# VHH binders against q84jc2, part 3

Target 1, 232 residues: q84jc2
Amino acid sequence: MSKMRNLVEEKFLEFYESWVIQLELYLHQLLIAHNNNTMSETELRHLISKLTTHHKAYYTAKWAAIREDVLAFFGSVWLNPLENACSWLTGWKPSMVFRMVDRLRKSRVVLVEAQVKKLEELRVKTKFDEQKIEREMERYQVAMADRKMVELARLGCHVGGESVMVVEAAVRGLSMGLEKMVKAADCVRLKTLKGILDILTPPQCVEFLAAAATFQVQLRRWGNRRHYVTHS

## First folded at step 1 (VHH)

Design a2c (framework vhh_6qgx_2)
Fold by ESMFold2-Fast, scan of step 1:
Structure a2c (fold): chain B 232 residues (1-232), chain A 124 residues (1-124)
Amino acid sequence: as target 1 above (232 residues)
Amino acid sequence: QVQLVESGGGLVQAGGSLRLSCAASGRTFSSYAMAWFRRAPGKEREFVAAISGSGDSTFYTDSVKGRFTISRDHAKNTVSLQMNSLRPEDTAVYYCAAEDTIFYGLSSDQYDYWGQGTRVTVSA
C-alpha cells in the first residue's frame, strides 16, 4: 500500500462521511433526551459516553492519517469550503465551543454559580492555550520563511535529481512541524471538551453536546447548499 | 534514546487496588507526553490514560475514569497509574508509552517509545 497523499484523502473522506452520519444519529438521540424529563441519570450518562467515544474515534483516525499526510487536513477534501473557512488548525477552535455553553443560560436545568465560575476559569485557560499555540505557529512560519523557503527558492533554480530529493526532504520536515501543531491543537480540544463535561451535570452535558453537534451538522448543510442566482 | 520499564503488575482480587510505575531512563522526561495502554488476550492495544509533559493535563478512557489516576514525578522521571476498584475486565498487559512532545495522544501509533509491559490479572 502506497503512502501517497491521495490514498490518505480517500480513506479519511470515507471515514469522515460515516462519522458525520453517526453524529447526526447521536444528535437525534440527544434532542430526544433533552425533551424527556423522565430519563434516568444512567441513561443520560450512557448517551454522553457514546458521544465521547465517537469523538475519541475521530481523533484516533485523524492522528493515524496526519502521521501519513498532515497537509491533507489543510483544505480538506472531506470538508466543504465553508467548513474549511471556519477551521482553526484543522478543526474547531476550542474557545468557540464556549458559545455552545452560553446556550445553557436558556436551559430549564440552569447552571449554578459554582459551575459558572469553573466554566469561566476553563474558558480563560483555553484561550491562553490557544494563544500559546498561535504564537508557536507564527514562530514556525517565520522560521520556515527564513530557512526552508530560501533553501527551496535556491534549489528551484536546479532541475537535477539531487535538487528534487532535497526539496522533498525539506517539505517532509515542514510537515512534521505542522503535525506537532495539529496535535497540540487537538489536545487543547480534547482537554476543553473533557473539562466542560466534568463541570456539567448529565442533563447539561446532553444540552451542550446537542448544541455543539447541531452547529457542526448545520455548518456542513449550509456549506453544501451553495446557491447560484441567475437572472433569466 | 529513551527506555521505559514498567513495574507493579500482579494478581489482585476484584475490588482491589494496584499501582503501576513506569521509569524512564536516558534524557530528562520533563517535556515528554506519557500514556498507559493495555492489551487483553486476543485484543488490540487500547488507550487507558495519558498525561502531558507538564503534568497539568490528563485524559482517561471512560471505562477507567474515576477509578484510575495517572500522575508523574519529574524528579524521579516516573509516571504512575493508580488503579482502584479493579474489575475482571481490567485484566490485560499494561504498557507505558512516551512521545517527544508535550501534548499527549490517544492512538498507540502516536508514541515512539514503549515499555515491554507488565501483566495485571484481576480474579473474580
Scores: ipSAE 0.000, ipTM 0.101, lowest interface PAE 19.0, mean pLDDT 80

Design a2d (framework vhh_6qgx_2)
Fold by ESMFold2-Fast, scan of step 1:
Structure a2d (fold): chain B 232 residues (1-232), chain A 126 residues (1-126)
Amino acid sequence: as target 1 above (232 residues)
Amino acid sequence: QVQLVESGGGLVQAGGSLRLSCAASGRTFSSYAMAWFRRAPGKEREFVAAISGSGDSTFYTDSVKGRFTISRDHAKNTVSLQMNSLRPEDTAVYYCATSPYDYLWSGYSEEAFDYWGQGTRVTVSA
């Protein structure tokens, strides 16, 4: 809408656009590797490592940015409305990636029983961690309505050094609490991604990463072609 | 594979200092994020400080910022917590924790940490 972009939003927009371009280049490499049965395990692991490093770079940049302005990540200006609508606590919902893993069951390389067991254990743990974050967010929202916060808000109506400092400290506390929750959600995302990659073989990792990157790129393209989404 | 052993806990008077150390075994330690958590009697575990695998990034909870310093020694596979200007409310069992996910920077969530030490007791007298 009429929201003016701040410095954090402008810097992260520039970063994110470049990051997505590089993701598309890696997706191309993943698709080539998926169709090439002659690549060695070492070559596949190097490609997987490039994707892992790329995702780490995203969270490194994100955590630096949210330290300055966590609210920039709620309704992000570098995401289109469709991407924002599909967001859970400033990113993808961790349990969603297991739907992509399920598609590996139809690939040339079928998951063995030991992998299926480990993936199910990881799915259960991921859902548990996800629910824990949701409970923390609920407590955060409820805490905003408690008497202490209401009293601090009333103090903010008065001018003067000491009352101003108390209000500023409370606002910083709210931002830090939200930053903690976003980082906790990102930790669940990273643990889920790493856990899946540790369970899968290199060819399965390539197929999984290709599916995930394809979905992310296509979601962005669908949202950018808004006419097709709204006029069916 | 990774085992953590804490040391350096003890009894200290308010205003005093203590240095906690955590020794990690395993060759992959240098890529792991490290954190300190604490649990006071009758309370839940809370985050204290974290350091990235590279050692380039540190993070502290507000109540210890400026008083505590986290550092690591890659050659010795240790992480240390230098605690200055100690207060009675710092009394707790302190736990060292590590994560194979070196891209975790803040250590905000205990869910990010898969390996935990046994804990070392810190008592700050009035």
Scores: ipSAE 0.006, ipTM 0.197, lowest interface PAE 10.0, mean pLDDT 80

Design a2e (framework vhh_6qgx_2)
Fold by ESMFold2-Fast, scan of step 1:
Structure a2e (fold): chain B 232 residues (1-232), chain A 126 residues (1-126)
Amino acid sequence: as target 1 above (232 residues)
Amino acid sequence: QVQLVESGGGLVQAGGSLRLSCAASGRTFSSYAMAWFRRAPGKEREFVAAISGSGDSTFYTDSVKGRFTISRDHAKNTVSLQMNSLRPEDTAVYYCAADLEYYSGTYLYTDEYDYWGQGTRVTVSA
């Protein structure tokens, strides 16, 4: 049973390794596009679409995996310790991407006032959605410590039909609650990413996506190097 | 899973009008960005128009701006394409496409759309 449950971790590890390799290839293309002012809007939009599709593939795989074992995403085995330390509810913190958007104020393609206004509105909405999810997670964690849950935990130490079924039902309920919360957080991530890309021009989208991919790839490389040095 | 069914295609004379409709079933309609694409005889599929899930944003290819209008009706779970001042060059099979609104930052390219209808034929005679 334990072996079957851990199959989710092994499958997602294999998926994630391939996904990151492809992200690195797309990052290389984004950096080339950023340095080539002769690329047409159509060519830039096609590249942006490739990145969008790549992120969709990640969330499709993730949501299938969390349906089977949401706990695999808390302290993930496919992430190094540095990546795990930087995670917020099993992924990147949505408001963090606005740090990358702020870099665009220094770009060769200047943000117009209308874009700045829309980005600030999106930033405020994103922070509101984050805080709502954080309050929900806090309530979930507090509920874990209530008297009823403590009683169920004690009961779970006893083998028998009724006690085993009651504990299993409670654990299933907890997992469903976490799955719902992780999906809610992922929806905020996707909504934030879509919102930014909808506001930006194609050259600005390329710069934004290059910054985001660079951070993700470098964070993984930094963490992996430290792990190899520590564990050889 | 979302399913898309187009209707409203037919034969019309140049300068005429047609209204295409796309009925969406399955998952929540408002969570989908919707688009119309067309494929003319002997040509590749091209973008025509798109509308966001909220209906707040619309996009058109240059050749149809001012002639075509995309809209959606949340009560009927439909997206419509009103085609006015039709030209022989508008002759094509028209396809409805849908994508989850929160995934895509663009609406213009076939690679972004997860769901497609079977198409409806529009013929504009000279």
Scores: ipSAE 0.000, ipTM 0.136, lowest interface PAE 13.7, mean pLDDT 79

Design a2f (framework vhh_6qgx_2)
Fold by ESMFold2-Fast, scan of step 1:
Structure a2f (fold): chain B 232 residues (1-232), chain A 125 residues (1-125)
Amino acid sequence: as target 1 above (232 residues)
Amino acid sequence: QVQLVESGGGLVQAGGSLRLSCAASGRTFSSYAMAWFRRAPGKEREFVAAISGSGDSTFYTDSVKGRFTISRDHAKNTVSLQMNSLRPEDTAVYYCAAGFDSYLVYSEPSLYDYWGQGTRVTVSA
């Protein structure tokens, strides 16, 4: 694969559009399963597996793309401005999915006390992992503004072939640092998703996944259709 | 400062066993995935085994499945690699690594933030 920025963006845009279309098809299946009390646990588990595989496919494609150009994921062209405004380190904020879990308390498929306790423990752990990543991001931002980086920026203003090469090496280092942080954030996302699904029963998993997919699809639709009084 | 220190490397005859240990100092690693990687002479770094932060999941490269066992001790902040039925092809410098727990992929070196200096394992034919 090319290291050219626009090629990575074009390929991931094509992937993402197809991925979202398939997510909407899975959402339809989840809603049918949620409203239809006749599906067996085996059938529900199979549907849940299709959703988890679909999310894993997203992260597999994302990690391949960020290896080539991580900066494409900051201000992504395949996301509308509303989706970008709601992102945390190139994706959904892990702790926010517990809002989807809160819906289960108002549903027909009520959580038992043991599940509530395990979900609260997972929520606390997820927030702790988020804080660790946020501290690393702060350290990254401080490192970008340190004396050494300021000096490299000054060298770039007085360019010769050798100075350009030194600046390019520094920029590559910065991109590698961002790649590590994005992967760390994605790992917390996947751990949080797996953790929730491991705690919930199959009917509760279906309701949770339906709520999450509905929110994702609706946020995209709202951003694509929203009219602004003033344009940027 | 967080540091990983490997021990247990050495010379062993084919068919023999070695147990590698990695001690973590500084930060607690109860939430981190731990892994072993190796680099053979003239080759690139290769994934060997990983264990999840909880210790509930273990992952192995195909060439070591059934021969190597990874384990961790949360109380001592250590990860161990029990290597049985060693082959000359297992000769390498073995590195301990710690990083964010990945549900998807444990074999990616870029997931690991902390690395040990390595311990040498030589398996005689």
Scores: ipSAE 0.006, ipTM 0.310, lowest interface PAE 9.5, mean pLDDT 82

Design a2g (framework vhh_6qgx_2)
Fold by OpenDDE, second read of step 2:
Structure a2g (fold): chain B 232 residues (1-232), chain A 126 residues (1-126)
Amino acid sequence: as target 1 above (232 residues)
Amino acid sequence: QVQLVESGGGLVQAGGSLRLSCAASGRTFSSYAMAWFRRAPGKEREFVAAISGSGDSTFYTDSVKGRFTISRDHAKNTVSLQMNSLRPEDTAVYYCAAPEGYSWYDLTSESGYDYWGQGTRVTVSA
């Protein structure tokens, strides 16, 4: 069923599409760099910087959009059902990237002991941060269920102007709380990403970023295929 | 309800140029990517170029980089492919493609698109 999009969804959809195309361009460059041993460290760092800037741009746009409608990012219309199902608080789960790093370790990427130690520290920290956010979400959900949801339910039974105002206020309150949590999650994402990139060498960063981008693309592919299969 | 109609194909000598156009009807595609694909004789359809809804981002297959330029006109709801320095290996039926209403990864894949034109034939002679 075609979900009617609101203005925020439409605008962000447009942005995201452009962003995705650019990401694919960067992925291509990353793959080239990965297979080209002639690139200088400076060149690699430049490429890494482009990617990090690109990701920052995404979150900048996202945060601007969630100020208007954070709910649009829960069940994002610009993502397929699989992508949405795999989302944690409107994005990738931070701890997931360590699995990716582990894969790289098991492949041709050689990490020195110091790197491994730092990565483990970062993993623990990331997990802690995730859990903290999850606890906050639980608390938030309980609070919402106890107060606002009851009020909303009561108001739903009454048609009147005053009721509308109360409902709007409740929705705003909910949205504000969600926005805070989403931003918190995004901060953990960004910190985790930065942490990993700070630990890895430029060549390793390129490989990691390529793998991450590839994974993202593949996930979308798989989701799209399944979507078509289920709707065909 | 949605139709894509390609035009501009024809016979051209190697080194020549053509400009393909695709007109979309039925709805606006201003917020959605559009792409060109091609199918050479005896080969599978392959990605050529894609452009974002805004037109700010473009992507090309390696073999056409520097020679082909994809563009779009929102007012006319069209996408164009300027093909320069054409080669015999560019001979193919060229197809315009558009998604139904999603932003897709893998925009280089046919799976990223839902609507297709009938194609326009481009023949490049040696």
Scores: ipSAE 0.006, ipTM 0.259, lowest interface PAE 10.4, mean pLDDT 85
Fold by ESMFold2-Fast, scan of step 1:
Structure a2g (fold): chain B 232 residues (1-232), chain A 126 residues (1-126)
Amino acid sequence: as target 1 above (232 residues)
Amino acid sequence: QVQLVESGGGLVQAGGSLRLSCAASGRTFSSYAMAWFRRAPGKEREFVAAISGSGDSTFYTDSVKGRFTISRDHAKNTVSLQMNSLRPEDTAVYYCAAPEGYSWYDLTSESGYDYWGQGTRVTVSA
């Protein structure tokens, strides 16, 4: 509702649209690389580097934006309703990426035992980190519903500068808590992504990144085309 | 050829403890996470705990975290579940589960596991 929030949403919408267009271009390059056995290891590493830099750019922009208005990322205007429905703490659920790794079991370049051991270890550790954040979110939601917060909401129904100031201070406190939680979730995302890429060979990294980008792009297209109906 | 055999179930009073064991034969699962699931009377199977191939990482469903401890012994090819502070709600048949290979299913999904034991019964009285 504030001017600052509108500007953050407008700036990030513009950024995100351009970021997704570039992701689709990178996906095209990843698919060509995957189907072309003649690319050198150096060429594959360069492509993987472009993708990792692209993802880093997203988190750089996101963290700048959430510092100004974290609430813009809960029910984001730059995401369609399906993308928002699939979000876990303003982004993809970290454990979900291990589903993308499954494609490598069916590929021409199969995972060796040493890689499977490391991926399974990372998978369990990621699930643990994910649960820790979920518990923090549950504690946050319980705190939002406690007697003091309910009383502050009641005060917000009265006309007057004093009531407005008290409510605004409470909202600022809530936003700071959400910012910390979103950054914690993003750190688990980045740690999980880096961990997978460190375990995989360059051809496997290309296949993994292609699977992940395909899912992200396709989810956006599905949500833009279809309306999911519920019983009234 | 591959077989999982659970043991250690029984009747125990609320607040008591039991240690379940799962012995695997026919192959090793040292590269893969293994899990315990349970089924209470009249309910579907639910996830309880998982342990990584190395044994260094564990994951528990919220209702048992802090009360149950999963562990494994590679030399004996066994996975164990130490159950402390048992509640009547823990009454169930407990199953050991292992995958055929890497799975796209979540750790908590029974669809991710191909090998199952016959189960061991745990009854917790009020």
Scores: ipSAE 0.435, ipTM 0.806, lowest interface PAE 3.0, mean pLDDT 86

Design a2h (framework vhh_6qgx_2)
Fold by ESMFold2-Fast, scan of step 1:
Structure a2h (fold): chain B 232 residues (1-232), chain A 124 residues (1-124)
Amino acid sequence: as target 1 above (232 residues)
Amino acid sequence: QVQLVESGGGLVQAGGSLRLSCAASGRTFSSYAMAWFRRAPGKEREFVAAISGSGDSTFYTDSVKGRFTISRDHAKNTVSLQMNSLRPEDTAVYYCAAEWGSLYYTDLDSYDYWGQGTRVTVSA
């Protein structure tokens, strides 16, 4: 039954559009803070807190949605084709974020030796966690091609209540496995983000978050520029 | 920082019930996934149950599924494990663990904070 998929897609589309608009507003605040050194540490921490809360709200909404229909997140209708092409397990690849951190080493914001060492340790751990998830995904894909799944696919060609129930159970199992993997990937994303923010000073956090938000917003704009335009 | 303190352990006869509680203090509790692990005499620490930060998602190891229930109370900053139909094989020291974020994990290395443990003994 695909009716629930359409409802999940509609609800998340409305959520995501509002979430991106708010992200752009936060990006403007981050850029102002970065270019103006008159803000207190308390004001900077408050802004950083707004961004972390905003990202947590995204994952809260996402996990509620994937519980209902995880497949909606593979080829999402709220993302343009470029955004979808750049996705790794329904989101950004965790190790990518360290490329944003690398910009801090070449900017006015100076990283001390202790921070550089902690960031490299975090990078290694993040890559290890990515590889662990990739191996789990490979095991899942091998299981999909297993004799049992092939046999269930053949049963789906036969008409009957018993066959329908067996096929529905198999599809449900497939979805549950994907949900677990997507949540595991999102966990690595959140741990990596928290780890970076814990290592950086508030001004460095602002610059890092501004770089990350800028990349996300620009990727969306580049993809939308190449999107087809319908005339009615 | 997060500090975890377990309570509710004790001696119980096979077929009986116990309720374990874990009190969390420090950082924002609602942001942490919470889990119970156990270590039986002469064995390594194993996963038992986990609950997400929101409390909406739970996960159990097959050997306790249907017998144990994990729950949380955000107002009291506690996570509880209701253990029913206890078996001698459930005898272990039970540990509460916390992970930053809104998700649960079965991987020991995923948990940042650990309690000191509470002992559960199930007599034959």
Scores: ipSAE 0.000, ipTM 0.141, lowest interface PAE 15.7, mean pLDDT 80

Design a2i (framework vhh_6qgx_2)
Fold by ESMFold2-Fast, scan of step 1:
Structure a2i (fold): chain B 232 residues (1-232), chain A 129 residues (1-129)
Amino acid sequence: as target 1 above (232 residues)
Amino acid sequence: QVQLVESGGGLVQAGGSLRLSCAASGRTFSSYAMAWFRRAPGKEREFVAAISGSGDSTFYTDSVKGRFTISRDHAKNTVSLQMNSLRPEDTAVYYCAADTSPLFYELSGSYYPEDFDYWGQGTRVTVSA
């Protein structure tokens, strides 16, 4: 059975591959900047701006694509199985970025008490927003599995897979609800990312962005790697 | 670096209308997200409305939805707030704000003052009963 890609999937696959290549180039620049302690604050801010613009371009493209086909982002063809397994509502789980922040606490001695307090407040807020979305997703999944939806599925079996206006309207409603949920999750991601960057100094922002990009690039490489187990 | 100047404030009777304008100086303004905030006497600064850099997305606090409209003119570097069906509780100093960060995001009307990098001086709006 051949799985056909729709136009949205093909277009976003092409976009995403180019976007990841550019992310790797920015990662290289971040690592150079991190190891060069003589870069000016203006130069560091410029590099940070390139990364934030790059992430914004991703969400701009994603939101245009989910308007056309939100389901393309669940089990995405441009992601390998490992990347898909690590997804939370079509992207990174917001609270996970604080793992990258924790690297700064271990590798840098200069994270001041005021920053630690603000990062903890942001972590609590992020976890609260994340849990709110998880509850909404649970409600959405329960609504999809209620008796009314089960009855619509049974009706579809009697129609032999032909388009029925009632079934199509229900599926459209489900897709719209899912799009709203994905956008809500992306808003928490963007709010969390901006919040962290606003708290950190430019050198700390570079280290944080380098850690995040390294993880994303390595996860993709690990998942694209084919290994076979050889038994002696 | 970016300067914001508000205009259009004044005294109006309940049920009346006012149009606030915010003029921005600076050559790269057109891609910045813009918002209006207000501060009533003895209260904290609260969010009113926001518009994305492209102008495609607008956001409003619940108390002004259907009454206020935010718009922008990229050619003139201006953002406007059309305020209709004004109520005494709309009495406040109104502030224009710009987010120069490319990470401007949709907060479902829950924007925070600290999310915005540049601020105007404010324009006073008084709605009499």
Scores: ipSAE 0.000, ipTM 0.164, lowest interface PAE 11.5, mean pLDDT 79

Design a2j (framework vhh_6qgx_2)
Fold by ESMFold2-Fast, scan of step 1:
Structure a2j (fold): chain B 232 residues (1-232), chain A 126 residues (1-126)
Amino acid sequence: as target 1 above (232 residues)
Amino acid sequence: QVQLVESGGGLVQAGGSLRLSCAASGRTFSSYAMAWFRRAPGKEREFVAAISGSGDSTFYTDSVKGRFTISRDHAKNTVSLQMNSLRPEDTAVYYCAAGDLYTYFEYASSGEYDYWGQGTRVTVSA
């Protein structure tokens, strides 16, 4: 059977492929910058700005797409199965980026104690915000069960064309609630990213962004390899 | 999938030069970071030099910086280490290693490399 895609899935697949290609190009620039002793703070900040703008472009496109079809982001067709398995509320889990931050402690660009303290405070706040979103999602799922029970009871009493309208109303309610939760999760992601970049120096920002981009690119590569299993 | 074979080792006098070569097989060679490590008699394996998959970024341990140059040829699937102004302290078995993009952040850690050659011996006489 043919794999069916709606317009939102087709448009976002095209966007995402281009976005990943550009991320790989930015990763290359980050790796060059890390070894360039002549690169000024202004030049490093410009490169960091390009990366932050690139991530903002992703969320702008994502929020436009979820307004049309939020369900497309649960089990996304533009992600391979490994990428989908690693998703938390349609994207990366905010607290996971602190694993990239921990790597900076082992790098040639050492963190000062004041930065370590601020990063730990941000980690605690991020985990708190993350848990709050998880509690909200749990409450949403309970509310969905209540709505479904009401809908099923109502449907049992209606035989005519009103059953179609009732189902459509329930789906709209589901979509609106999920849109709210996904946007809330994305706001935690963006605040966490901004918070880390505000604490780090420009060379440390370059190293952090390169680590994050490398992990994202490598995860996609590992998942894509699964599709090309041949016996030697 | 990458397989590595080193060549170019030998005996040279202090102040001399030697070029090591590492031939890699595999269609994904260009996506791997490549490095040279060495193990001197009675010592643990130590980092020497690394080059990114693109070839745009190079890294060296302080003791060889300015004397050694790492380079790669994507058309030939080779990585080379040009060793100039050799010292008796450079005497070791030199190993070629390949690691993924993530290896870039721990380029000096041998544990981050997935593929290793069998090594080529370099002896520098006083």
Scores: ipSAE 0.000, ipTM 0.124, lowest interface PAE 16.1, mean pLDDT 80

Design a2k (framework vhh_6qgx_2)
Fold by ESMFold2-Fast, scan of step 1:
Structure a2k (fold): chain B 232 residues (1-232), chain A 123 residues (1-123)
Amino acid sequence: as target 1 above (232 residues)
Amino acid sequence: QVQLVESGGGLVQAGGSLRLSCAASGRTFSSYAMAWFRRAPGKEREFVAAISGSGDSTFYTDSVKGRFTISRDHAKNTVSLQMNSLRPEDTAVYYCAAESYPYILDTGQYDYWGQGTRVTVSA
């Protein structure tokens, strides 16, 4: 069967494959920086800036794509089944990020007490923001069920040519609601990432970003190997 | 329409206690995150405390931790702020706010605000 918005999926698949390849290259640079004691603070900040820009580029491309077809991000074709299984509202769950932060407590670059306190406060706030988004998702799902049931009931009564327009208007409304919710979740992700990077020193930022990128790349490799499927 | 009405403000001596209440009317607010903010004369509005829709998660600004407790009564559709060990620096107009996307600490992100209740703590 034909899918009217298939081009959005094809275009984002192409973008995502290139984005992941570049992330792997940045991960290589992060690992070199982490093991190299000669790199200056300015050089470390430049590398951190490259990663920050790279993640912002992902959200710029994502928000353009969801404006055209938000449903492409629910069960994404550019993600393998393992990546999709680990998804929370079309992306990474903020609590996963704080598991990466916990590695810094064991690192050679020790966190000072003030940083530990700020990170714990950010973790609590992030969990609270996650719960707000989850409640919004529940409200959207209830609204979707109510609208679809009413539409099905009216369609069963053979209301005439108007029924097609009513269904299309309702579907557009639901898609706009999902787009708003996905953007809200992405805002929590970006705010959490920015918050962590603002608390950490440049060497700690490099270690954190290396841990996060390693996990993302490794998860993709495990999933691709398991299913013998790769995204082009 | 949706309205938030604060009560419980007043004049109190340092070391004393006050209980502020916020009554929500209109649509169901049981799932909405609720927060208290305050504004001292000549200062910007600052975050004080927040509670999730379920009531399971609470968040406080450092200056009030251990002294203030936020709670909700789902049956009465109210949010309360119990203020103990009050200090002169707690003097402000206190505002109740209901959620907006997604930032609990950003004053511009809350959809619904009450008119405020005045709290004065004398030295």
Scores: ipSAE 0.000, ipTM 0.120, lowest interface PAE 16.6, mean pLDDT 78

